# Ledger of designs, part 3: VH-VL binders against Exosome complex component Csl4 (csl4)

Target 1, 189 residues: Exosome complex component Csl4 (csl4), of Saccharolobus solfataricus (q980j9)
Amino acid sequence: MRTQGELTLPGEELAVIEEFMTGDGTYEQNGIVRAAVVGKIFYDMLNRKSNVLGFKKIIFQHLKKAKYVIGIVNSIKEDSALVSIVGIEERGLASPISAYLHISQISNKKINNVTDAIKIGDVIKAKLLSYTFPLALTIKMKDLGVIYARCSRCGYLLIKQDENNLKCQRCGNIEQRKIGSYMVKKGGN

## First folded at step 4 (VH-VL)

Design a32 (from of11 with heavy chain S101E; framework fv_ofatumumab)
Fold by ESMFold2-Fast, scan of step 4:
Structure a32 (fold): chain C 189 residues (1-189), chain A 119 residues (1-119), chain B 107 residues (1-107)
Amino acid sequence: as target 1 above (189 residues)
Amino acid sequence: EVQLVESGGGLVQPGRSLRLSCAASGFTFDDYAMHWVRQAPGKGLEWVSTISWNSGYIGYADSVKGRFTISRDNAKKSLYLQMNSLRAEDTALYYCAKDFEYEYWFDPWGQGTTVTVSS
Amino acid sequence: EIVLTQSPATLSLSPGERATLSCRASQSVSSYLAWYQQKPGQAPRLLIYDASNRATGIPARFSGSGSGTDFTLTISSLEPEDFAVYYCQQYEDWPLTFGQGTRLEIK
């Protein structure tokens, strides 16, 4: 249990599920209740729920209607990636929302590792599979996937080379990705 | 130019069913949420139902929950409202409305189709 | 549900006068409020969204203001075509709700 009224970031641990159930702005993962959004922690002692205050209900409504979201890959585990949703279509979010991308939702072809298709720091275009926390994403459709990535060797911008490969124009490094509607230049629309 | 054309309204007896349709044109239909809003004779506006672009989110007013079903056919650019177990209080002009960029205000609206539930 | 209360129910004015229409919410709707105009036999027309943004094609005499629970639609100088029913609508929370309407009628 953290301090009542404390600020939290998406993905941070708030409680164990046995002590407090999920409430507004939170989700459960492996028995741990985590923050889904940026806000102030509110433990409802009467109903034994963990909440994050500051999450606007209208943002959840926008998520339900959204055709796609823009996310940043924050971490990669064995069979899933944790993604911070930073935009709903053309609308940028002031506060990121936590989501996950399971390996089964990356490609119509079998892949062995999440890192075969995406890497930490990649910007992805994705669709929502669920509208309750935890938010689940898919990038299996043709225009979904990595839309902006930096070279893992030198940090320079990668440019689309073909359907499955990005190439660094500075060091020549070629990297495979599940590529969506790729943005060639940073700061695009 | 965005156009919405409703059809399927009529006179029906209580307890019967009716299906409304809305034909959309002038925009990429499968990019937008769609709504049904009704207006009883001489009364104000009442939101009835919402469906997201992919049918992944569907909402209903409590007054119609369990009786009405909203659906869409993105290939046909059409929105539907299946109305079952109709009641006298369902008598209204039913408007199809386009969501304005996922904000839940409505622009444009269709001209509406009249549903009268009477014995 | 969030209840929107419009006042007055009926407003009787003459062309050229200023009209001020009120919409009050039972709880905060931030700035997530729209205004619509409806003429007899016609579908509603969007006038204002996000409390104060005028929709495309809407004349400058229409303006919206307010936030939280208290909102106002102002028509600076009434034209004959402005006599209609006006509705406010909130999109802060589900279900989406409308006010009961204000009828603007010629004196």
Scores: ipSAE 0.006, ipTM 0.482, lowest interface PAE 12.3, mean pLDDT 85

Design a33 (from of11 with heavy chain F100Y; framework fv_ofatumumab)
Fold by ESMFold2-Fast, scan of step 4:
Structure a33 (fold): chain C 189 residues (1-189), chain A 119 residues (1-119), chain B 107 residues (1-107)
Amino acid sequence: as target 1 above (189 residues)
Amino acid sequence: EVQLVESGGGLVQPGRSLRLSCAASGFTFDDYAMHWVRQAPGKGLEWVSTISWNSGYIGYADSVKGRFTISRDNAKKSLYLQMNSLRAEDTALYYCAKDYSYEYWFDPWGQGTTVTVSS
Amino acid sequence: EIVLTQSPATLSLSPGERATLSCRASQSVSSYLAWYQQKPGQAPRLLIYDASNRATGIPARFSGSGSGTDFTLTISSLEPEDFAVYYCQQYEDWPLTFGQGTRLEIK
């Protein structure tokens, strides 16, 4: 049983079928009830059902029309990063939307590790590859990628040094990233 | 059982203001978007305004934009509609309605509160 | 805005007959269409959502069909309590809009 009202993504485990049956926005697989849609978890204790309350339709219409999204890298697994979409173009979202960025969608050249190109806490500019859940992102185009990052040594702002490197103006630390249309430039903000 | 109870309607002259309230019970109020829908005497239904569960999205019909303000107080389980610069065309029964599944169809509806704008 | 046009404006039938009510949208609303029933002096009641799904507690005689721009609400065998006004509503795009209503009355 997960937390009542918690955000869930399609495929995530919600309950064992014997404890809670399938309800709205859920499905059963091998005795486990899983989320079928993105939304808030609602356990109906009276009817013993697991439900997912879907998010607002207008957000998905905006995602389909969007040229890009703004996300924050929340976690990195072996072959992908989990990203919270916090903005659609220049507009901020009240509730973040979960998405993933597969290692194959980071660069047109082979990379060995996701952390070679992005790090947890980075702000990225990305494009949606799909408009069905789970949402998939790409940063392979020239203007996509890391647009804001902080120094891992001192926490100060990193500034674009060249095509592939960011430099901390405070401590001199240089960090490699897949850099997009970076928001902070050397010689000015 | 889910219950929505509207109040605050009345007879008011053009140009004045009224504030409608809707008291909700029987469900987790902060999990659902809420809506105001009105119906002029002998006429059909007209959507007026929507507010999301966290007030992060608010929408208005063009006919009321700039004059009406929707708000909610999740701690009090209450929905509000502040109506300014009232016009004769605003005369209607005003319903509070609960969002069904975040897709913007309405179930249930309150009994409505009457607003009459007349000189 | 998306305009919904319901036809006929008034439908006169007898109990036991089949009722077919139409709702046409000025542009595609996919399957994002709901149907409501309203009796005199009462609030509207949800009948159908997502074009064809019956709401909780709605009798099996009510069914919805259609997608895109053409939608139908069917009542297979009218009961006395079914004589009311019926509204369609779209939620494909903002602003949310309703049809003008079809009044179902006893012949």
Scores: ipSAE 0.000, ipTM 0.452, lowest interface PAE 15.8, mean pLDDT 84

Design a34 (from of11 with heavy chain E103D; framework fv_ofatumumab)
Fold by ESMFold2-Fast, scan of step 4:
Structure a34 (fold): chain C 189 residues (1-189), chain A 119 residues (1-119), chain B 107 residues (1-107)
Amino acid sequence: as target 1 above (189 residues)
Amino acid sequence: EVQLVESGGGLVQPGRSLRLSCAASGFTFDDYAMHWVRQAPGKGLEWVSTISWNSGYIGYADSVKGRFTISRDNAKKSLYLQMNSLRAEDTALYYCAKDFSYDYWFDPWGQGTTVTVSS
Amino acid sequence: EIVLTQSPATLSLSPGERATLSCRASQSVSSYLAWYQQKPGQAPRLLIYDASNRATGIPARFSGSGSGTDFTLTISSLEPEDFAVYYCQQYEDWPLTFGQGTRLEIK
């Protein structure tokens, strides 16, 4: 538990889920409640919820009109990925916004693990499912998903090989992803 | 009131080019994606192309890829469709449509402009 | 490409009757399905979005239901102005696709 009214940054730990559940401006990650936005911490003792009272009002209007957002995958847990939204379409954000991508919002086909489709460090094109915090994302449409990734073996650029596979142009490593409108392609066709 | 007015349609020979325009008013044009949807005489609706508010995302139907180019001029509040290498199968009423809340359904639609490709 | 199949192709009913129009998808579209009405010589008009949400200004007699691959548009009591062609559209995957339409005509 942190100090009531203290300023928090996105991703910071606020509580364990068993003591305080998620409320406004927070999200759960492996039993820990974390801040989704910059703002003041408010622990609701009556409802046992952790909240962050912050600047979410201005984000709502901007995000609501976007066709997609650009995010970076920061961490992956059992059934969800934590994503930092770094752009609304091609408009960069001065400060990243925390969002989550649940396994049910990755594909309309069966997948067993989040890591079957995305990896930490991947840049994804996603669509918002909610406009209040915590922000929820989907990558289920055909053009949504991983749009840029680096090789897990050598760190070099991965290029789209087929609908489900990316290939490293340096070491030849092949990696599976849920691929969207991928930004790097072999040749200039 | 939101209005979309298409223009530029007409009779054109196969293999030639035509440029359609859509003039938008009554909303903040540069906040919304825009779409072209066509309808052949007596047939159903067919999505042709989509462009995001900043031109950062552009999509095309397979039937028009490589031949048609969608573009927009946010300062002029106008949407365009450059149609090259026209075929008889491109004969249709072409609608300009506004995106609704970035979810890819369309509201409102313009009245449409007719393109007839014939020798 | 996700194919949407509408049935029946033509539905003949009288004013005051209930109309039920079907739209079936070749793959799951979750709830990402919209319905449009088109009258002769007019542009399409949005009726329903996200399978069941009525668009602004659309009368309460219009309702949508369904999820996954099976969707229904219901008009609870037909008015003369409701005789038109109805299209479903999915936005689950690219390309965006429409059904072939159901023509609702006076018996």
Scores: ipSAE 0.000, ipTM 0.455, lowest interface PAE 13.8, mean pLDDT 83

Design a35 (from of11 with heavy chain E103S; framework fv_ofatumumab)
Fold by ESMFold2-Fast, scan of step 4:
Structure a35 (fold): chain C 189 residues (1-189), chain A 119 residues (1-119), chain B 107 residues (1-107)
Amino acid sequence: as target 1 above (189 residues)
Amino acid sequence: EVQLVESGGGLVQPGRSLRLSCAASGFTFDDYAMHWVRQAPGKGLEWVSTISWNSGYIGYADSVKGRFTISRDNAKKSLYLQMNSLRAEDTALYYCAKDFSYSYWFDPWGQGTTVTVSS
Amino acid sequence: EIVLTQSPATLSLSPGERATLSCRASQSVSSYLAWYQQKPGQAPRLLIYDASNRATGIPARFSGSGSGTDFTLTISSLEPEDFAVYYCQQYEDWPLTFGQGTRLEIK
């Protein structure tokens, strides 16, 4: 179990189903309760539920004024990724919004494959390019890109190693990403 | 609800082989790393081997590297430890342990299976 | 390899007393440290993970603290069932290592 009131990003592990059931803003995957939205963790000890408390009412006008959005990479095609927008700046969405990230909107440098820069399950900070549906995203700017990712080999948290690389603190695996304002830090140092 | 049941231990002469098995139930086996930890009689805990959820990462203690092989069968929800070239110092109770949550601490542990290597 | 040194090796106390157990690492393990309890004839039981988080079902009398190289497990008021061997374990670096254990016995 994680710290009560801690901020969480979509996809982060909160509990095992044997210990805590799903509550608001969470979902179960393979026996693990994971955050579904951006928000603050609330463990309900009385009812044995894991919850994430986020903002549930979002209107289109807020999307137009947003400086950035938070999304989860759901699937990757050859030249684009399907992204679920789950947060607008500091507000979590009750219902995710579909968006696309085209390979041309990932980096100022040429990229051969979308998976060279992002992977399924990555949490990204992005900016809207269009306000018609489906929404188009970009992560080309300096602070945009992957802000949370898990190791493809062992499933543990990746920590920023340098401008272009994340390192698993568990197995030592190094993975290249288009890294934005990366949120996860190694504890104690 | 979560159960880990080890088997395959026994009395064996030095230089021989044993294969340990761990049958898992009550959780989604293919989403967790699994571990073998041993404990010699009257002594402390010693990590032996780790295998990630997809077998993409495998680690061994130096004392067993080259002799032991960890593997898993996610369809059968089973973890294995193939132990070759056994030595007297491999005598221990061998525990199967579940990774708690992508973090490489252990919860729960099985009851263990005893391996005794003697001539 | 990161060596974990636990002290004292044996601690003799009475029920109701406070127990303080130490675990020191040969190099920083950040907060990547767990504590386990083992009773005779039983498998170890997770008590604390990430240095200070209690595992589910663990009584509030158990608490963990520390970071870097110095860690402490505290039992605020000993119950009869708490007399056992306690192990710390680091997961900062490979290989995974355990301390040698502290035996908590009845005085």
Scores: ipSAE 0.000, ipTM 0.444, lowest interface PAE 19.2, mean pLDDT 84

Design a9 (from of11 with light chain S31Y; framework fv_ofatumumab)
Fold by ESMFold2-Fast, scan of step 4:
Structure a9 (fold): chain C 189 residues (1-189), chain A 119 residues (1-119), chain B 107 residues (1-107)
Amino acid sequence: as target 1 above (189 residues)
Amino acid sequence: EVQLVESGGGLVQPGRSLRLSCAASGFTFDDYAMHWVRQAPGKGLEWVSTISWNSGYIGYADSVKGRFTISRDNAKKSLYLQMNSLRAEDTALYYCAKDFSYEYWFDPWGQGTTVTVSS
Amino acid sequence: EIVLTQSPATLSLSPGERATLSCRASQSVSYYLAWYQQKPGQAPRLLIYDASNRATGIPARFSGSGSGTDFTLTISSLEPEDFAVYYCQQYEDWPLTFGQGTRLEIK
């Protein structure tokens, strides 16, 4: 049994059929109950059913037509970042949607490490590459990439210094990123 | 609090064009999808078109695809429906309706504006 | 497209009676179904959303139930102002569709 309310992807194992029967958003395969849709796991203890509370199809139609999404970098593995989509264009989402950003989708130039371009906690502007799960993102285009970031040294806000560098207003630390349409602006004199 | 006021309806000849407007007030217009729904005399409700809060998603009923264009101006808090190549079967009361947060049920509705396509 | 079929087309009842209106979908709409009331000369009014949630200001005598393909709107004890046309609407998939309506009339 997985954690109640945990996010799941299609095909992931939820329960054995003998303990929890199939419910909404699930299917049975070889005695194992699996998720049929992306959503939150809901075990109905009274009826002994495994359910997935899926996202509405209408929300995914918005994703398919969206020019970009806003995400937060949650973790970075060898060649990919795990991203929580928290907004579709200017609209914020009540429940984040999981996606990933592969190192090949960061820059038109070769990148050796994901951390050369993005860091955990960065807010990014990205486009969807896939409309089936797992959701895949790209930030290779102009204006896509990091749009908001905090200093690794002091936690204060970074501001755009040039095309590739952000600078902390508090400690002066300079950090390299793949920078998109960076949100924090300072007016010129 | 929330108010939707349609305008632009009238009597037009077949094959001509008409533009409907809906003025919104009492809510943050750019946070919600907007819809046009029509009702022919003595008939039921028919969804016509939807536009998302940022115009990133636009949908049309098959009966109006290629002829009608939905648009919005978030700065002016206005929704529009450009109707081209009008037909007799487009005769209806046209309602502007507000979405509720990505859900696509309608609350509230405007009073509607009447479009009559007749020679 | 998902087709919604409402039954009966016309329901004749007296004030104080219980009304039960049906809406059936040609394929599953989960619980993404709304009910509207329309009185002559007026815009539709939202009654129920997500199959069973009563909209703000709607009297407790109105209730919705069902999921998947079979949905019901129930009015537990009819008031004179309840005689109107009722429409169901699905928002599971595009295009958005309405049922043809059930007219509730005085017997």
Scores: ipSAE 0.006, ipTM 0.492, lowest interface PAE 12.0, mean pLDDT 84

Design b12 (from b10 with heavy chain D58Y; framework fv_benmelstobart)
Fold by ESMFold2-Fast, scan of step 4:
Structure b12 (fold): chain C 189 residues (1-189), chain A 120 residues (1-120), chain B 107 residues (1-107)
Amino acid sequence: as target 1 above (189 residues)
Amino acid sequence: QITLKESGPTLVKPTQTLTLTCTVSGFSLSTSGVHWIRQPPGKALEWLGVIYWNDDKYYNAAFMSRLTITKDNSKNQVVLTMNNMDPVDTATYYCAHTLYEWSGYYFDYWGQGTLVTVSS
Amino acid sequence: DIQMTQSPSSLSASVGDRVTITCKASQSISSYVAWYQQKPGKAPKLLIYDASNLETGVPDRFSGSGYGTDFTFTISSLQPEDIATYFCQQYEDWPLTFGQGTKLEIK
């Protein structure tokens, strides 16, 4: 038995059929229960079934109609960033929704590292690419990308200097980003 | 402190249009959604539809042809309009709040309900 | 539409009894089911969400379990104030649908 709530890929082993039967999003092969879809593992102890949670249709109906979402970059791995969706267009969400941004969905120009375009803590404007779990984002279109960021050296606000560069108002540090519809405060209030 | 209150009770003749108003407090209609649910006497609850902060609307297909939900954020009111009422539409009508306003999950706060009777 | 079949339609039990109500969905709804209590003349009250999570302020004698298509609601030791009609509701897909209700009465 794997860890409850762990992410699984199609074909991965979840349980032996004698311990847990097949449930939603799983199948049996040679006495082993395997994942049929990408999602979170859920072992139903009452009915002794192995399940994989896929896309929750109802909780994301508004996301399908959204022109864009607002997210915060939480962590960066070599090929992707984990992003918390905190808003749909002009509206904030009470509970953030997890999504990821793959390096191939950052720019039409080739980039070597995710950190060449975004940093942890950046606020981004993005569009959803997939409506199945896990949610995938893109910032490749014009006006998508970093819309608010703070200096990595001193923590002060960065302002847009040009198409690809932000400049710290306090220490003068210049940082490259994939910049979208960048937000700028007038007078700090 | 979240509260919802339906207008009524109301008597409606067959073929007439029903209009119910839900007045809310303790949350903003510009950041949350409101659902309409009804319950015929002694029967199960029936979900009718929802309106969200951005005016997105979802209706039960069984009622969609005669059902409209609108809102006025400045008045804290959501309005249900249902055309061509029939005696089988006699029910207690509720408006309800959901914690996850973008998804229409489950209902943490309900109005007290209002009885709509359809008879000649 | 996803149909929620609730059983039994009515149940008579004594104070202190363990009461069990079941709901069966016509297709998988994962864990996206809620349970409500409704007393005569009142709006429903949320008891359980996401199949097994107890709503704040609800006594711990109430519990829920299940995943996929088969769900159970249990009152471990029935109290007089628990006499009511209980409903399940799915929120996997539109339209939202409810079970037919179980009317709980004291013997």
Scores: ipSAE 0.006, ipTM 0.525, lowest interface PAE 9.6, mean pLDDT 84

Design b13 (from b10 with heavy chain V50L; framework fv_benmelstobart)
Fold by ESMFold2-Fast, scan of step 4:
Structure b13 (fold): chain C 189 residues (1-189), chain A 120 residues (1-120), chain B 107 residues (1-107)
Amino acid sequence: as target 1 above (189 residues)
Amino acid sequence: QITLKESGPTLVKPTQTLTLTCTVSGFSLSTSGVHWIRQPPGKALEWLGLIYWNDDKDYNAAFMSRLTITKDNSKNQVVLTMNNMDPVDTATYYCAHTLYEWSGYYFDYWGQGTLVTVSS
Amino acid sequence: DIQMTQSPSSLSASVGDRVTITCKASQSISSYVAWYQQKPGKAPKLLIYDASNLETGVPDRFSGSGYGTDFTFTISSLQPEDIATYFCQQYEDWPLTFGQGTKLEIK
């Protein structure tokens, strides 16, 4: 067990499920209870639950009402991307919520690697598939996917060139993505 | 500088429909929700419902069969409609804002309230 | 529905007194409770949220505590302008519910 009142980051191990069950702001994965959000750890000794304070259960009502969420791709490993949800539609969140995007939820077209469609640092528009931790995302619908990205080569702004390609305005590099309702259009700013 | 103001006061006869308008300032209805709450004379506050930024709604189950909340973002107005009014519905009606909707549904700014009297 | 029960329903106190009001939820609401002050003819004013967080601009003499089902609201040194009715409110679950109110009067 960790220290009571200690700060935790999403994904960090808090307890084994046998000793403490999931509570607010936590989820279970392979017998381990993990933090779902950033916040202070609160072990409820009476009810044997692991909680992360700072997380509001009522956020799930907002997520259920949302037509889409805005996320930032934080890491990519094997068949999934870890995404920080930073907005519910146009409304920004003060504290990001952790979610994952499985390779099967990226495109109706078969893809071999998650990096064929999204890159770390990309801003994506996604829909929730679940409203319990861990939160699962999909970008398979036409308007979902990468909505803002920077060049992997020079870090400058990418703009939409066509349905599947983004082009760097500085170095001319062309990158493939699963593109959604992209924020910067050809001939735009 | 967030403000909310209810229309009224209003006199309603039993079985008639109540319509109240809340005019807001200092925030956008496209990014914030607005709640309706009422208080019968000398009694506790009673939550009626919420309209979300995206036009979704949640209503208190006790009222949902006769309660409708709508809005017009361009006019900065939220409208409460309640059918089949009864004398027990006599109350001061408030519209209210939540500054951080994702942090919880508590009310940082309230309208001044408007008295609705239901009598024959 | 989650019922919020306040105690006492009314009390009389003198300026400078420590005043305590309690609120009990019919089921656990974690820390999802707010406290409001309401003066006659006026809308409620938010004082405390998340059980213990003081709203901006509210005097330090007001405080809150509690978790789960039992919550306390305290005025450490009563001032004349504090005479009002005080309400607790839960936001753990739908519908949102309020306590019946505690009317505070000066002796």
Scores: ipSAE 0.017, ipTM 0.597, lowest interface PAE 7.3, mean pLDDT 86

Design b6 (from bn3 with heavy chain T31D; framework fv_benmelstobart)
Fold by ESMFold2-Fast, scan of step 4:
Structure b6 (fold): chain C 189 residues (1-189), chain A 120 residues (1-120), chain B 107 residues (1-107)
Amino acid sequence: as target 1 above (189 residues)
Amino acid sequence: QITLKESGPTLVKPTQTLTLTCTVSGFSLSDSGVHWIRQPPGKALEWLGVIYWNDDKDYNAAFMSRLTITKDNSKNQVVLTMNNMDPVDTATYYCAHTLYEWSGYYFDYWGQGTLVTVSS
Amino acid sequence: DIQMTQSPSSLSASVGDRVTITCKASQDISNYVAWYQQKPGKAPKLLIYDASNLETGVPDRFSGSGYGTDFTFTISSLQPEDIATYFCQQYDNLPLTFGQGTKLEIK
């Protein structure tokens, strides 16, 4: 059994069928209960069911009105990134909302790998591509993309050097990103 | 400590407009939404609407044609206006805080409530 | 609108009894249910959120469970101060809706 309330992607293992049966947002394959959707894992102890909670419909009302969302890149798998939405237009969320960013929604120019444009731990400004579960994000538009990042070598703050490059102020490391309205001022750190 | 307090007239005549004010303390209206809920005597709670931190609003469709919610962040006040009051609108009116800054999920703090009676 | 139906509408129990109240949603609301206690002349007080999470400061004799459309609220050992009306509320979608209430009385 995985951790109650943790985020999951479609296909990930949640439980063995003898331990917990399938519930909402899950399916059974070869005796293993797997996530069918992106969301938060909920094990129903009373009915012994494995569920993946989608997003509250009430959240979609706010997402529809939002001009952008703020997310943190949690993981990168194949051609997509799992993103935790942590804010809606400058306001923080008490509970993050899971979303994904497909490689086709990163740049109008071809990129070979998701990691060519974003990295785990980056803070991004994104727009919701759909208002139905699972939530999909895009950063293709002007001002969308990485707005805050830390150096992969030393952990210090990166600042914008040019359209596509960030530079570490401590070790001098230069990293490529799809850069949005980047938050860190050159003289601020 | 978070507190909310409703104020306004306790008696309203049929066809008149009701105006209630909710004064908040312990949180900023620019950070959190405030909801209005009412309860007719001996009946269930009815959600009326919400004003969010960014001044967006959502209303229960049953009341939307005669209901307006506004706020003044500098005064720490949220105002409910309901037109064309009817005796069936007699209820205790509450304003309430949500746990989340921008959303009305469930209510961790409530005002004391104010009973509004609609009669001639 | 999502309809929330509570049962029973009223309940009489003795101090020390286990009391269970149920709430049914007209459609799947996952675990997005809260439970409130309301004493005469007072505003409701939050007891449970997300179907089973106990609000800070609420005694651990109160508990909640359920998922989808069927939810239960339990008081494991009834105390005199627990006499009140209890309401469930869904927050899966707008408009927010409440159950009709269960009045709890001591025998």
Scores: ipSAE 0.007, ipTM 0.543, lowest interface PAE 9.4, mean pLDDT 85

